# Miniprotein binders against Phosphatase IMPL1, chloroplastic (IMPL1): the designs that were tried, part 18

Target 1, 311 residues: Phosphatase IMPL1, chloroplastic (IMPL1), of Arabidopsis thaliana (Mouse-ear cress) (q94f00)
Amino acid sequence: VLSEVSDQTRYPRIGAKTTGTISPAHLLEVVELAAKTGAEVVMEAVNKPRNITYKGLSDLVTDTDKASEAAILEVVKKNFSDHLILGEEGGIIGDSSSDYLWCIDPLDGTTNFAHGYPSFAVSVGVLYRGNPAAASVVEFVGGPMCWNTRTFSATAGGGALCNGQKIHVSKTDAVERALLITGFGYEHDDAWSTNMELFKEFTDVSRGVRRLGAAAVDMCHVALGIAESYWEYRLKPWDMAAGVLIVEEAGGAVTRMDGGKFSVFDRSVLVSNGVLHPKLLERIAPATENLKSKGIDFSLWFKPEDYHTEL
Short names: E, the ipSAE of ESMFold2; O, the ipSAE of OpenDDE; V2, 0.75 times the mean of E and O plus 0.25 times the DockQ between their complexes.

## First folded at step 14 (miniprotein)

Design Y4 (from Y3 with I91W; at its last look DockQ between E and O 0.72; V2 from the best seeds 0.00; counts 0 for: pae E 3.4 > 1.5)
Fold by ESMFold2, look of step 14:
Structure Y4 (fold): chain B 311 residues (1-311), chain A 97 residues (1-97)
Amino acid sequence: as target 1 above (311 residues)
Amino acid sequence: MTPEELQRQARELMERAYYLDRQGDYEEALELYIEAIELLLQALRLETDPWERRYIARRIEIYMQRAARLLEIIGDPETAKQLLDEARQLWEEARKS
């Protein structure tokens, strides 16, 4: 029956229906240019000696973050002088009447970057009226003496690519064979405690749960098909906007951790290869509802006040 | 023609190339990528501002990497390797500022 066929697309899509007046190809070029330009700054920084004091290392992280952000902003402004840009400093730059909002993380995984641990990225996403329209993530791999990158990209409706090659989520259909990923903030609140329990339980029933330390990287690993799912509470728009589109365009599913329709302004995300999504939600959704009953705030956050959305 | 006009024409070609590429029309997409790269190389020869030169060089590198992937798909890995080597050299030259 037709209703059974429709069951394969159980969750609402989160990508934009259209890219508006700017074509998908144009947005794709600019998000890739922006992400790769920021990544050149980061690549230059990884060639610097690691044997420095904690203060010198903190300065390196701060200087790299600022220089990557500046490089990304110059590319965006050169191409789209009136687009909104959401800065991690809490400011909004650009024309408040624009339908386009850029969510930029110039260095995702700063602790890993500081240690030379090869799991960090530059993440650039652009929303059209609140929905992801184009995305690029440049992932750093290899590590000291062997640094390299992979570039992930997507447009809404255009599929997902890694280094120009089409990618797809895995076909794994049992949690017992799944490799899962999660992350933890530094605050030890009820959301943290709940996610520690989820981690414990899923480690027991899967092939393992990784805590890698870079949200954009984790979502790209799901899109690439080398991991089956990623979840986390309290992520910010700039580390989710690109990754969620890349997962969706690779054939994956994206929801809040309560199972509801996701927006980049939500405080929880669950991405997966799709087939596992309902099984993951059987445990994750009740845990998330319990947090709501305890008064944990899951309302939208970081949404610019005057930014028009179709959420 | 100015560097800006050459870059606008290159973007028009690249937009059409992306759509053909997405449809699996790889040979046709490759022809348009090559034409766009040639326009960007002309723009780079005319451009003197260090920031603009690095910007154009980065665009060329991205387009050359995509063209190299198409060459691999259609069975010409030797030309793909040459293109990737050229892209690497071009970026290193642009960094001189």
Scores: ipSAE 0.455, ipTM 0.814, lowest interface PAE 3.4, mean pLDDT 89
Fold by OpenDDE base, look of step 14:
Structure Y4 (fold): chain B 311 residues (1-311), chain A 97 residues (1-97)
Amino acid sequence: as target 1 above (311 residues)
Amino acid sequence: MTPEELQRQARELMERAYYLDRQGDYEEALELYIEAIELLLQALRLETDPWERRYIARRIEIYMQRAARLLEIIGDPETAKQLLDEARQLWEEARKS
């Protein structure tokens, strides 16, 4: 009887082993509430005209990001006034002695939002001592004339949900049958060039590589099982904290792009359905190690100095 | 009871329901979610602050979505759909406050 070693045992889990003094249920409620509250702000802005001046469009994006983050922060502070917060716009706020760190992206996929292109998201993840404990991502779907949302959520050890329904990664076991996803940063350096070569290679051998432009959405699509993998260099903690937990709790695998143990403070991520993860690493890991050998920095970043972690 | 106390009690019930759900005690979990929703509805009726009303309404929506999933698991998808529709209606009314 070959014990089906569940692919979940091959890579270290990134989710928190415990949620400390706060229950997983309470954390889940607040992350969902926070993400949905931010998403209402975005929904009010999404139907505003896009055929405005470049400055007017830039102002709309900035105003929406700030207003969404402010709305999220009100919910978090109402429940947990002493928790540490790491937001894209607001930076580090709160008590550095807290075991809890909220990673907030009030609008993931700002370019997509600016153009009215689906998809973009509100992403809220909470870490306990550096490991994701609970997560919620509200994805905007459809586009002009048919905007809607779907909500992804997870707790460490609690499974992943989409609109309250349990979700699972795909069972696709061959790269040639897989739909893959990647992203690119704004800097066109060696990391960008390396990922462009990976994009070319995987486009050649798979059913295709999507470049959607919203990291949290891309991870949720892997968790939903409509894509088999996502990878990217130099994402921030707020880009990844929610999505990586949702993928893991959907039965997927999460590592660095070199195959090492992942932290939300890493400068590379690979998420997959688990089954394809080794085959993806056969190509991605050597490319990443080559970048490291060239002196590209892959040290932890955006970790608050006084924040205690059990990584 | 104050709106704050009602919300606290609803959270305690929700935490128990979440634990029961994870154990596979879906019927008992559902009962506690329904009770929690009733407490939050009472809190909403007593609350006059627009921001707090929206906050409570969003919590009700979340609990109703969790309850709807349990209804589907126990084989009552029709009631699940009705509850989800009610949740959407309640939120649409509250967000205009």
Scores: ipSAE 0.852, ipTM 0.948, lowest interface PAE 0.6, mean pLDDT 94
ESMFold2 (binder alone), look of step 14: mean pLDDT 82; pTM 0.800

Design Y5 (at its last look DockQ between E and O 0.93; V2 from the best seeds 0.00; counts 0 for: pae E 1.6 > 1.5)
Fold by ESMFold2, look of step 14:
Structure Y5 (fold): chain B 311 residues (1-311), chain A 100 residues (1-100)
Amino acid sequence: as target 1 above (311 residues)
Amino acid sequence: MTPEELQRQARELMERAYYLDRQGDYEEALELYIEAIELLLQALRLETDPWERRYIARRIEIYMQRAARLLEIIGDPETAKQLLDEARQLIEEARKEYKE
């Protein structure tokens, strides 16, 4: 019996080939430091009252987002004053000539955070010339009375870690034994309807499909090997930049949902343990091509026009 | 030496340790991480600004987690646990000071 092949040259690598003039070690330290500092802000907020008015709850989420973003930005700017920064709450900040673009989600899973449901995170990724170079995600776990965190990190070519321990995707090789994850955007459009049918279909053929509500967390669960795949339409760069590198560095595969080469600026993503990727695409890719034939464009959502990339 | 100079030297040691870790030279990498942690502890003792103290404490935590992983690899999980416990204590102290 031939040994299992661990090479994933069937799908192009999405991580940067180099980190440029800044060492992998330096970038890794700063992404972890930034993500942990933002997570401290979020941790202060997890115990605040939630049985309040809807407006009061919405303000709690917004205030936490902004405070987490500000804390993350302080760390990044202290270390790299000339880097370009793209944050969910702050937009584009910095010099447009930089090869480095930081993609920041100061609170991934805001609905879960609002309800105290333990699936949300702080997600920080840095791109070098359009490709992920380093990443950290701090995931909140446990829930009310039991809040805790764990920290995922990766550098391109350096592997993926959780709390300092190397992690790897699962070895599950049959969809009928796989635990799958998907997510849905807030717009109930054709992409949403298509994914609802994919969700229904996959519940028939897999061990189960989860809709957990935090894209960065879902990708980290694939990287950790406790789930086999995650897919979603209409994500934004800050939802994906860190998680995709962590999955790839854990030995997983990353593509668009049509099977094409993934860019952080695309609007669809499929990540998996690799071995299942072709089987998942058998159902996902035709559905995605059908959306494209209807004029649904999953191309660039946002790329700074003056940010230089190799894409 | 100033807290900033100590932190710069700690980063230089950390970068060398990272390279050695990736080459599988775990014992040498660990020695450099420990030295870097000692420099950051000195920086923390000299630093008075609460924001900077929290920042340094987070750097110490990161380096201690990396050192703890290396200790586990070379078969010393008890010292790894001690480092992780120390990291938690430092972060808690720095957090209380910053909040105040």
Scores: ipSAE 0.686, ipTM 0.898, lowest interface PAE 1.6, mean pLDDT 89
Fold by OpenDDE base, look of step 14:
Structure Y5 (fold): chain B 311 residues (1-311), chain A 100 residues (1-100)
Amino acid sequence: as target 1 above (311 residues)
Amino acid sequence: MTPEELQRQARELMERAYYLDRQGDYEEALELYIEAIELLLQALRLETDPWERRYIARRIEIYMQRAARLLEIIGDPETAKQLLDEARQLIEEARKEYKE
């Protein structure tokens, strides 16, 4: 019985090889605690009226983001006072000498949240020397009058979970049968135009491409096996750190959009169920290389100064 | 024992349980998770700070979810469901206490 070499062997793993002095179990507990604590703040805000002034809605989003991040930080600091933190709202906090970097998105999918559209999340990932070690994403599902959550989590080498149950990527091996996901940033430049062409092409050849609007959620949907792939340009480390680990631990593949080895500090990501990954790269990689040739910057970004990495 | 010491001991048990689970020693892992939950419940009874009470309750929920998965693996889905229901109730109670 030839052991089907899992497609996981084709691309470099992004997960940490070790979690250092802190156990994977302890890291997992704290990332889950942190994400759930932030999610409670978001849940309290989600039922507030949306038929308010534009300013009032903007204030609601901002206040919710800040309150969620503050609640997450309180949990992290209680457990690990010396760890480095990279938050969307708070920026860089802590000692740069730490091997541990917490990447926190207190509310991924702010537009969806603002409109009361389902699918936004709290995303918490912790890196050990630049590689994801543990992750938790709390996804908000349902919508008005039926809000609920599900919690995704993973450790490097520990598998991926949804509500405590093991999850796996799909086995779909044909693009024509795949449901794909992508996102778009706020800048409508050459990268945006390139991804719009990719969106058109994949919409033509697949069962469809979703544009959901929450990167962490999109990755978790790939990990859950309800979608086959997700890709996007110019995500921040806090958008990706948790979701990429959850996909990899669910049996998926994670690369740059050029097919290179991925870091959370990269400006492109492609995640998939593994089996479709080469076929996706046949289209995505040339498009990305064309952007590089035009002088679009794909260098590492939002890496804290003096943060030690084994990339 | 102080609430802090009880929480520390519960974490040590949880770390061992996690390792046993990864090895496929599901029954032994389950026993340690249950023991850890009992220590956290004791800590919760002693804790008076509303924030700390919610923190402990969330830890209990996480351990109960892990224990429930193990119960399903060993072929006791009914007990797993009961444990998850208890976890939800505990969190809801802890949330009410914090808002008062």
Scores: ipSAE 0.846, ipTM 0.933, lowest interface PAE 0.5, mean pLDDT 93
ESMFold2 (binder alone), look of step 14: mean pLDDT 78; pTM 0.753

Design Y6 (from Y3 with L84M R88Y; at its last look DockQ between E and O 0.71; V2 from the best seeds 0.77)
Fold by ESMFold2, look of step 14:
Structure Y6 (fold): chain B 311 residues (1-311), chain A 97 residues (1-97)
Amino acid sequence: as target 1 above (311 residues)
Amino acid sequence: MTPEELQRQARELMERAYYLDRQGDYEEALELYIEAIELLLQALRLETDPWERRYIARRIEIYMQRAARLLEIIGDPETAKQLMDEAYQLIEEARKS
């Protein structure tokens, strides 16, 4: 029942208000189909040997990433030949001025994939005029000798699902009982240092903080209710677009780490079960404001100038 | 009917089924999902292009998963399992062919 009640009125909704001329059900089918098709490529690759040279393992990762992306794009183009795709260089790829922009991570958690560590995913989100309209994440679980998947999905206003079943964030209302997740980039700058301090402080006051290594997976765990929150600086749109909609549609809250209204083009995100969001921001927002006072602003870093948005 | 026309009809039924599912009208939604799956199975029998066959098979699997969850909700988990077993076999057959 609680999956039908959202705390979204406390924080601005980040999902699209409409899916335009394409129905929510239609977009949902295509994002699921695209994500599952990419995940089939990744699943074939998890069965390949990893006791090879480092160069051979690096080639396996890049070949899998490229093959997954190609498979995903073929599904998208078959269904929507004029939709736009946000490329890894931050530019828009496509053949028209569509209101629909696809944010695709064909292999989220590449280090984990390379090691066979079971926290990686295929993540597919589509924006309508800058706001997430539909999303699917196919999560890899189990690990060596036991690989499996589960599929998360959402449409704006349609709720969040895992393998077709409605899901909802947890009801945990105290940080002392919360399981938290964060991540760190490999660039050890001021944002990294600030997040190390946040990590340290939250390990002192919570049930634990995980650093798992796949943003889309971490957000799906919040949406599923098995973790209470996830935050990270310096993510890119394809890391966040699907997961944030899935969290919001599961009844969670989504903001920037300064507490401001989130956009997938920002480079900070805090998602939570909603009830804990203000308590988390009491520490996270001042830390983020301090970074901003040093000249680091995480807003709209990847917003393409030639993509029309409602932002 | 062509595979394309069958797939278009299946999507229209799926859209109605999805709406009914969200309203809790599970048995009516299930009927529409089953009808949509039958249309996609006809499309798969008519389709000859290997890529298109794998594409249709994946759509069938998605619809079968939705139908299987509804069957579990209404108390028929054995039919739900049979449906998911069939979906898996369709995917494997289409991938080889």
Scores: ipSAE 0.710, ipTM 0.904, lowest interface PAE 1.4, mean pLDDT 89
Fold by OpenDDE base, look of step 14:
Structure Y6 (fold): chain B 311 residues (1-311), chain A 97 residues (1-97)
Amino acid sequence: as target 1 above (311 residues)
Amino acid sequence: MTPEELQRQARELMERAYYLDRQGDYEEALELYIEAIELLLQALRLETDPWERRYIARRIEIYMQRAARLLEIIGDPETAKQLMDEAYQLIEEARKS
């Protein structure tokens, strides 16, 4: 009887083994509450005119981002005044002695938001000693004249949900049948060029590669099973913390792009439905190792110095 | 009871309900979520601060969504839909206050 080794056994789990003194249920409530509160701010702004000056559009993005972050922080601080916070705009806030680190992206996909293009999100993840413990992502869907949201959430060992319903990654086992996703940063260096070649190769052999422009959304689409994989270089912890947990709890796999054990402080991520993960690594890992050999930095980044981790 | 005490008690019930749900005790979990929602509704009636009212209303929505999932599992999707519709109405009312 060949025990079907569940795909979950091939790669180290990234989720926290424990949530410490705070229950998973309590963490989940607060991450969902925080993300939904930020999403209300974004929803109020999404219907504002986009046919304004470039400066006016930049101001709208900045004001929305800051207002969303402030609303999220108010919820987190109300519940956990002593927790550490890592936000895109606010940087590091709170007590570095806390085992809990909140990774907050108040508006993932700012370019999409600016253009009124669907696929942006509010992303809130909380780490316990460096491992994701709970997560919520509020995705904006539809577009102009039909904006709506759906909420993804997860706890470590609790499964992944979309609008309260349990979700799972796809069972697609062939790359030629897969829909893949990737992203690109603003720096057009060797890492960008390498990922552009990966994009070309996977576009050739798969059903297609999407470039949506919001990392948290892209990961949630893998967790929902409508895409088979997502990868990107040089994401920040707030871009990844929520989405990677949601993928893992949906039955997917999470690694570095070299196939190593993933931390939210890594400079590369590969998420997939698990089944395709080895096949994806056959192409992605050598390309990533080549970047390392050229002296591209893949050391941990944006990790608070005094933050205790069990990585 | 104060709005703060009601919210604390609702959280304790929710934590128990979450544990029961994970064990597959869906009916008992549902009962506790409903009780927690009732406590939060009482807190909302007593709360006068607009920000706190919105906060409580959003907590109610989260608990109602969890309860709705359990209703679907136990084979009552119609009641689940009704509960979610009520949750959305409550949130919209709280936003206008």
Scores: ipSAE 0.866, ipTM 0.949, lowest interface PAE 0.5, mean pLDDT 94
ESMFold2 (binder alone), look of step 14: mean pLDDT 78; pTM 0.735

## First folded at step 15 (miniprotein)

Design Z1 (from Y2 with Y18W; at its last fold request DockQ between E and O 0.72; V2 from the best seeds 0.83)
Fold by ESMFold2, look of step 15:
Structure Z1 (fold): chain B 311 residues (1-311), chain A 80 residues (1-80)
Amino acid sequence: as target 1 above (311 residues)
Amino acid sequence: MTPEELQRQARELMERAWYLDRQGDYEEALELYKEAIELLLQALRLETDPWERRYIERRIEIYMQRAERLKELIEEEKRQ
């Protein structure tokens, strides 16, 4: 069957063309196991008391983040002892000659986790020679007295699933009817200022812009079709690797915010339902080019030096 | 058979089931998932390490979810 998006507006796929010697089914099972194992650690922690000192709350967040990462790492190493792993807390581990690089965010949305605000996740992606091959995100929903999870997954070329059911981006074709999502880093630099201007402008012309606080969750909401787009500057590979594959496999589009071909090691991302992607870029791409003209670099971040890619 | 060998065989069945599912061969895929789950249950009965037991349990949960989705798809096909 033909794509739901016109070939004229279709963007290059970012997922791997092959998973190499490890089957898509095998990689899929391990990313799901890894993400669910990390999420079990996080779920235990959401039930702990938060009426404690600020230092005690900060320690809870840090301890949970590290424990989730350790649990995820154990699953990956059990299945693939020589794969390269890039984690937020642990840095780079494994065999630099491996074609497989795991990008792990053990707790995406740490501020939300600290407050009990129900938008955070465990995000696990594996790249084959630099391109996403398989992904899983376990999203926390409900909030205090009502915590639950749902699991997103994808393999390159295999489609996207939520709790085992096939999902698709929305068909919304006008920005005026779109629900949009963005995020802001803690640095109040030119990229931050530019995105505040984008936020303001898009709130004027859309159904609304959400600032939810967890990149992997935001991308999964686009893949589910309950939001139309997500963009953010200066994300890291572990923030993006799983979510971008899930969006693409749900029929969405993925680019840099300047409209260029996306790599997990880029420092900007725009995902959407595809139909809206060109219209969003009409405003977002010039804003991003203006930042680049001021010397702000949005390319190649946290890429392991010896990791072989086809970039 | 060791727990490790049983788990390896279960993965081989799951990989075949996954491919059959993608081809629309839901009934054959479901049977292979059932066989894979039985092997994982045998591995779980032999496994004593708490971490390894929980790992096998998560695999069973994933395979069961997939089997339930296949049952739903098979039912939908029967209703035309």
Scores: ipSAE 0.818, ipTM 0.944, lowest interface PAE 0.9, mean pLDDT 91
Fold by OpenDDE base, fold request of step 24:
Structure Z1 (fold): chain B 311 residues (1-311), chain A 80 residues (1-80)
Amino acid sequence: as target 1 above (311 residues)
Amino acid sequence: MTPEELQRQARELMERAWYLDRQGDYEEALELYKEAIELLLQALRLETDPWERRYIERRIEIYMQRAERLKELIEEEKRQ
């Protein structure tokens, strides 16, 4: 019986090796509780009319985002009053001396939410010294008249779950058989153009590329094994922190788009089922190195200055 | 006991149950989750603040979901 050397050994793990003084189980409960709490706020808003003025729709999005974040923050602060928090709307809050950093996206896929298009999510990840320790993503599925949720969660070294059931990345070993996912930022610059060319190239050679529009959801779909890879430039830490852990704990691989060791503070991410990861990098890495050669900034960003990391 | 103390004890049981689940000790993990849920139900009976009540309810829902998964795993093991 040849021990299938799990392909997990090819890339550095991004998950925290330890969770410090707080148990992984306690962190997991709080991320699940926080994401569930934010998701209830989003669920109340999801059925509100979308056939309103553009301003009214913008206000609905903003109000939902802020209300979801506030609800998540209340749960986090109740449990861990001294932890550092990095939220999309709230910015950096808490004690910078904390080893724990909560990365919160209260509404990933804002455009999808605005249109009532599936999917979007609430994403909560907690880092220990810069490495993801626990994660929960509540995905909104179905669409108008049939909204439901599924919850993804993980702990570093604990495996990944969907609705409490253990999940795994796919075993698809050929790009020609793969369903891939990517995203695009709002800036239509050289990075956007480069990713459009990657989208074109992978659309030509794969079963297709999805542009779903919610980074945390896209990563969870890779972790669930219904897609083989996701990549995007210029995601924020809160977009990635939960999803990358869920992929890794589902048996996937996580790197930068140049193939380098990933941090949630990086400006590029590639996640995959592991087995396809080298083949994806054959195309993605040269394109990313070309962007670097043009002087596009790929330095770490949104890292709190005083936040101690073991990257 | 206060609602806070009951919730703390429920967490301690949950932490133990989570480690037992990871070890494959599903029956023992299930019993600890049941005990933790009972403590949370006691806390809920004593809690009057609407936000704190809903917080406890969400914890119960999470523990119930974990308990149901463990029941399924135990049933699968009995079929093998």
Scores: ipSAE 0.910, ipTM 0.971, lowest interface PAE 0.5, mean pLDDT 95
ESMFold2 (binder alone), look of step 15: mean pLDDT 85; pTM 0.817
OpenDDE base, look of step 15: ipSAE 0.884; ipTM 0.961
ESMFold2, look of step 16: ipSAE 0.798; ipTM 0.939
ESMFold2 (binder alone), look of step 16: mean pLDDT 85; pTM 0.818
OpenDDE base, look of step 16: ipSAE 0.874; ipTM 0.959
ESMFold2, look of step 21: ipSAE 0.765; ipTM 0.929
ESMFold2 (binder alone), look of step 21: mean pLDDT 85; pTM 0.811
OpenDDE base, look of step 21: ipSAE 0.874; ipTM 0.958
ESMFold2, fold request of step 24: ipSAE 0.791, 0.803, 0.814; ipTM 0.937, 0.941, 0.944
ESMFold2 (binder alone), fold request of step 24: mean pLDDT 85, 85, 85; pTM 0.817, 0.817, 0.818
OpenDDE base, fold request of step 24: ipSAE 0.907, 0.906; ipTM 0.970, 0.969

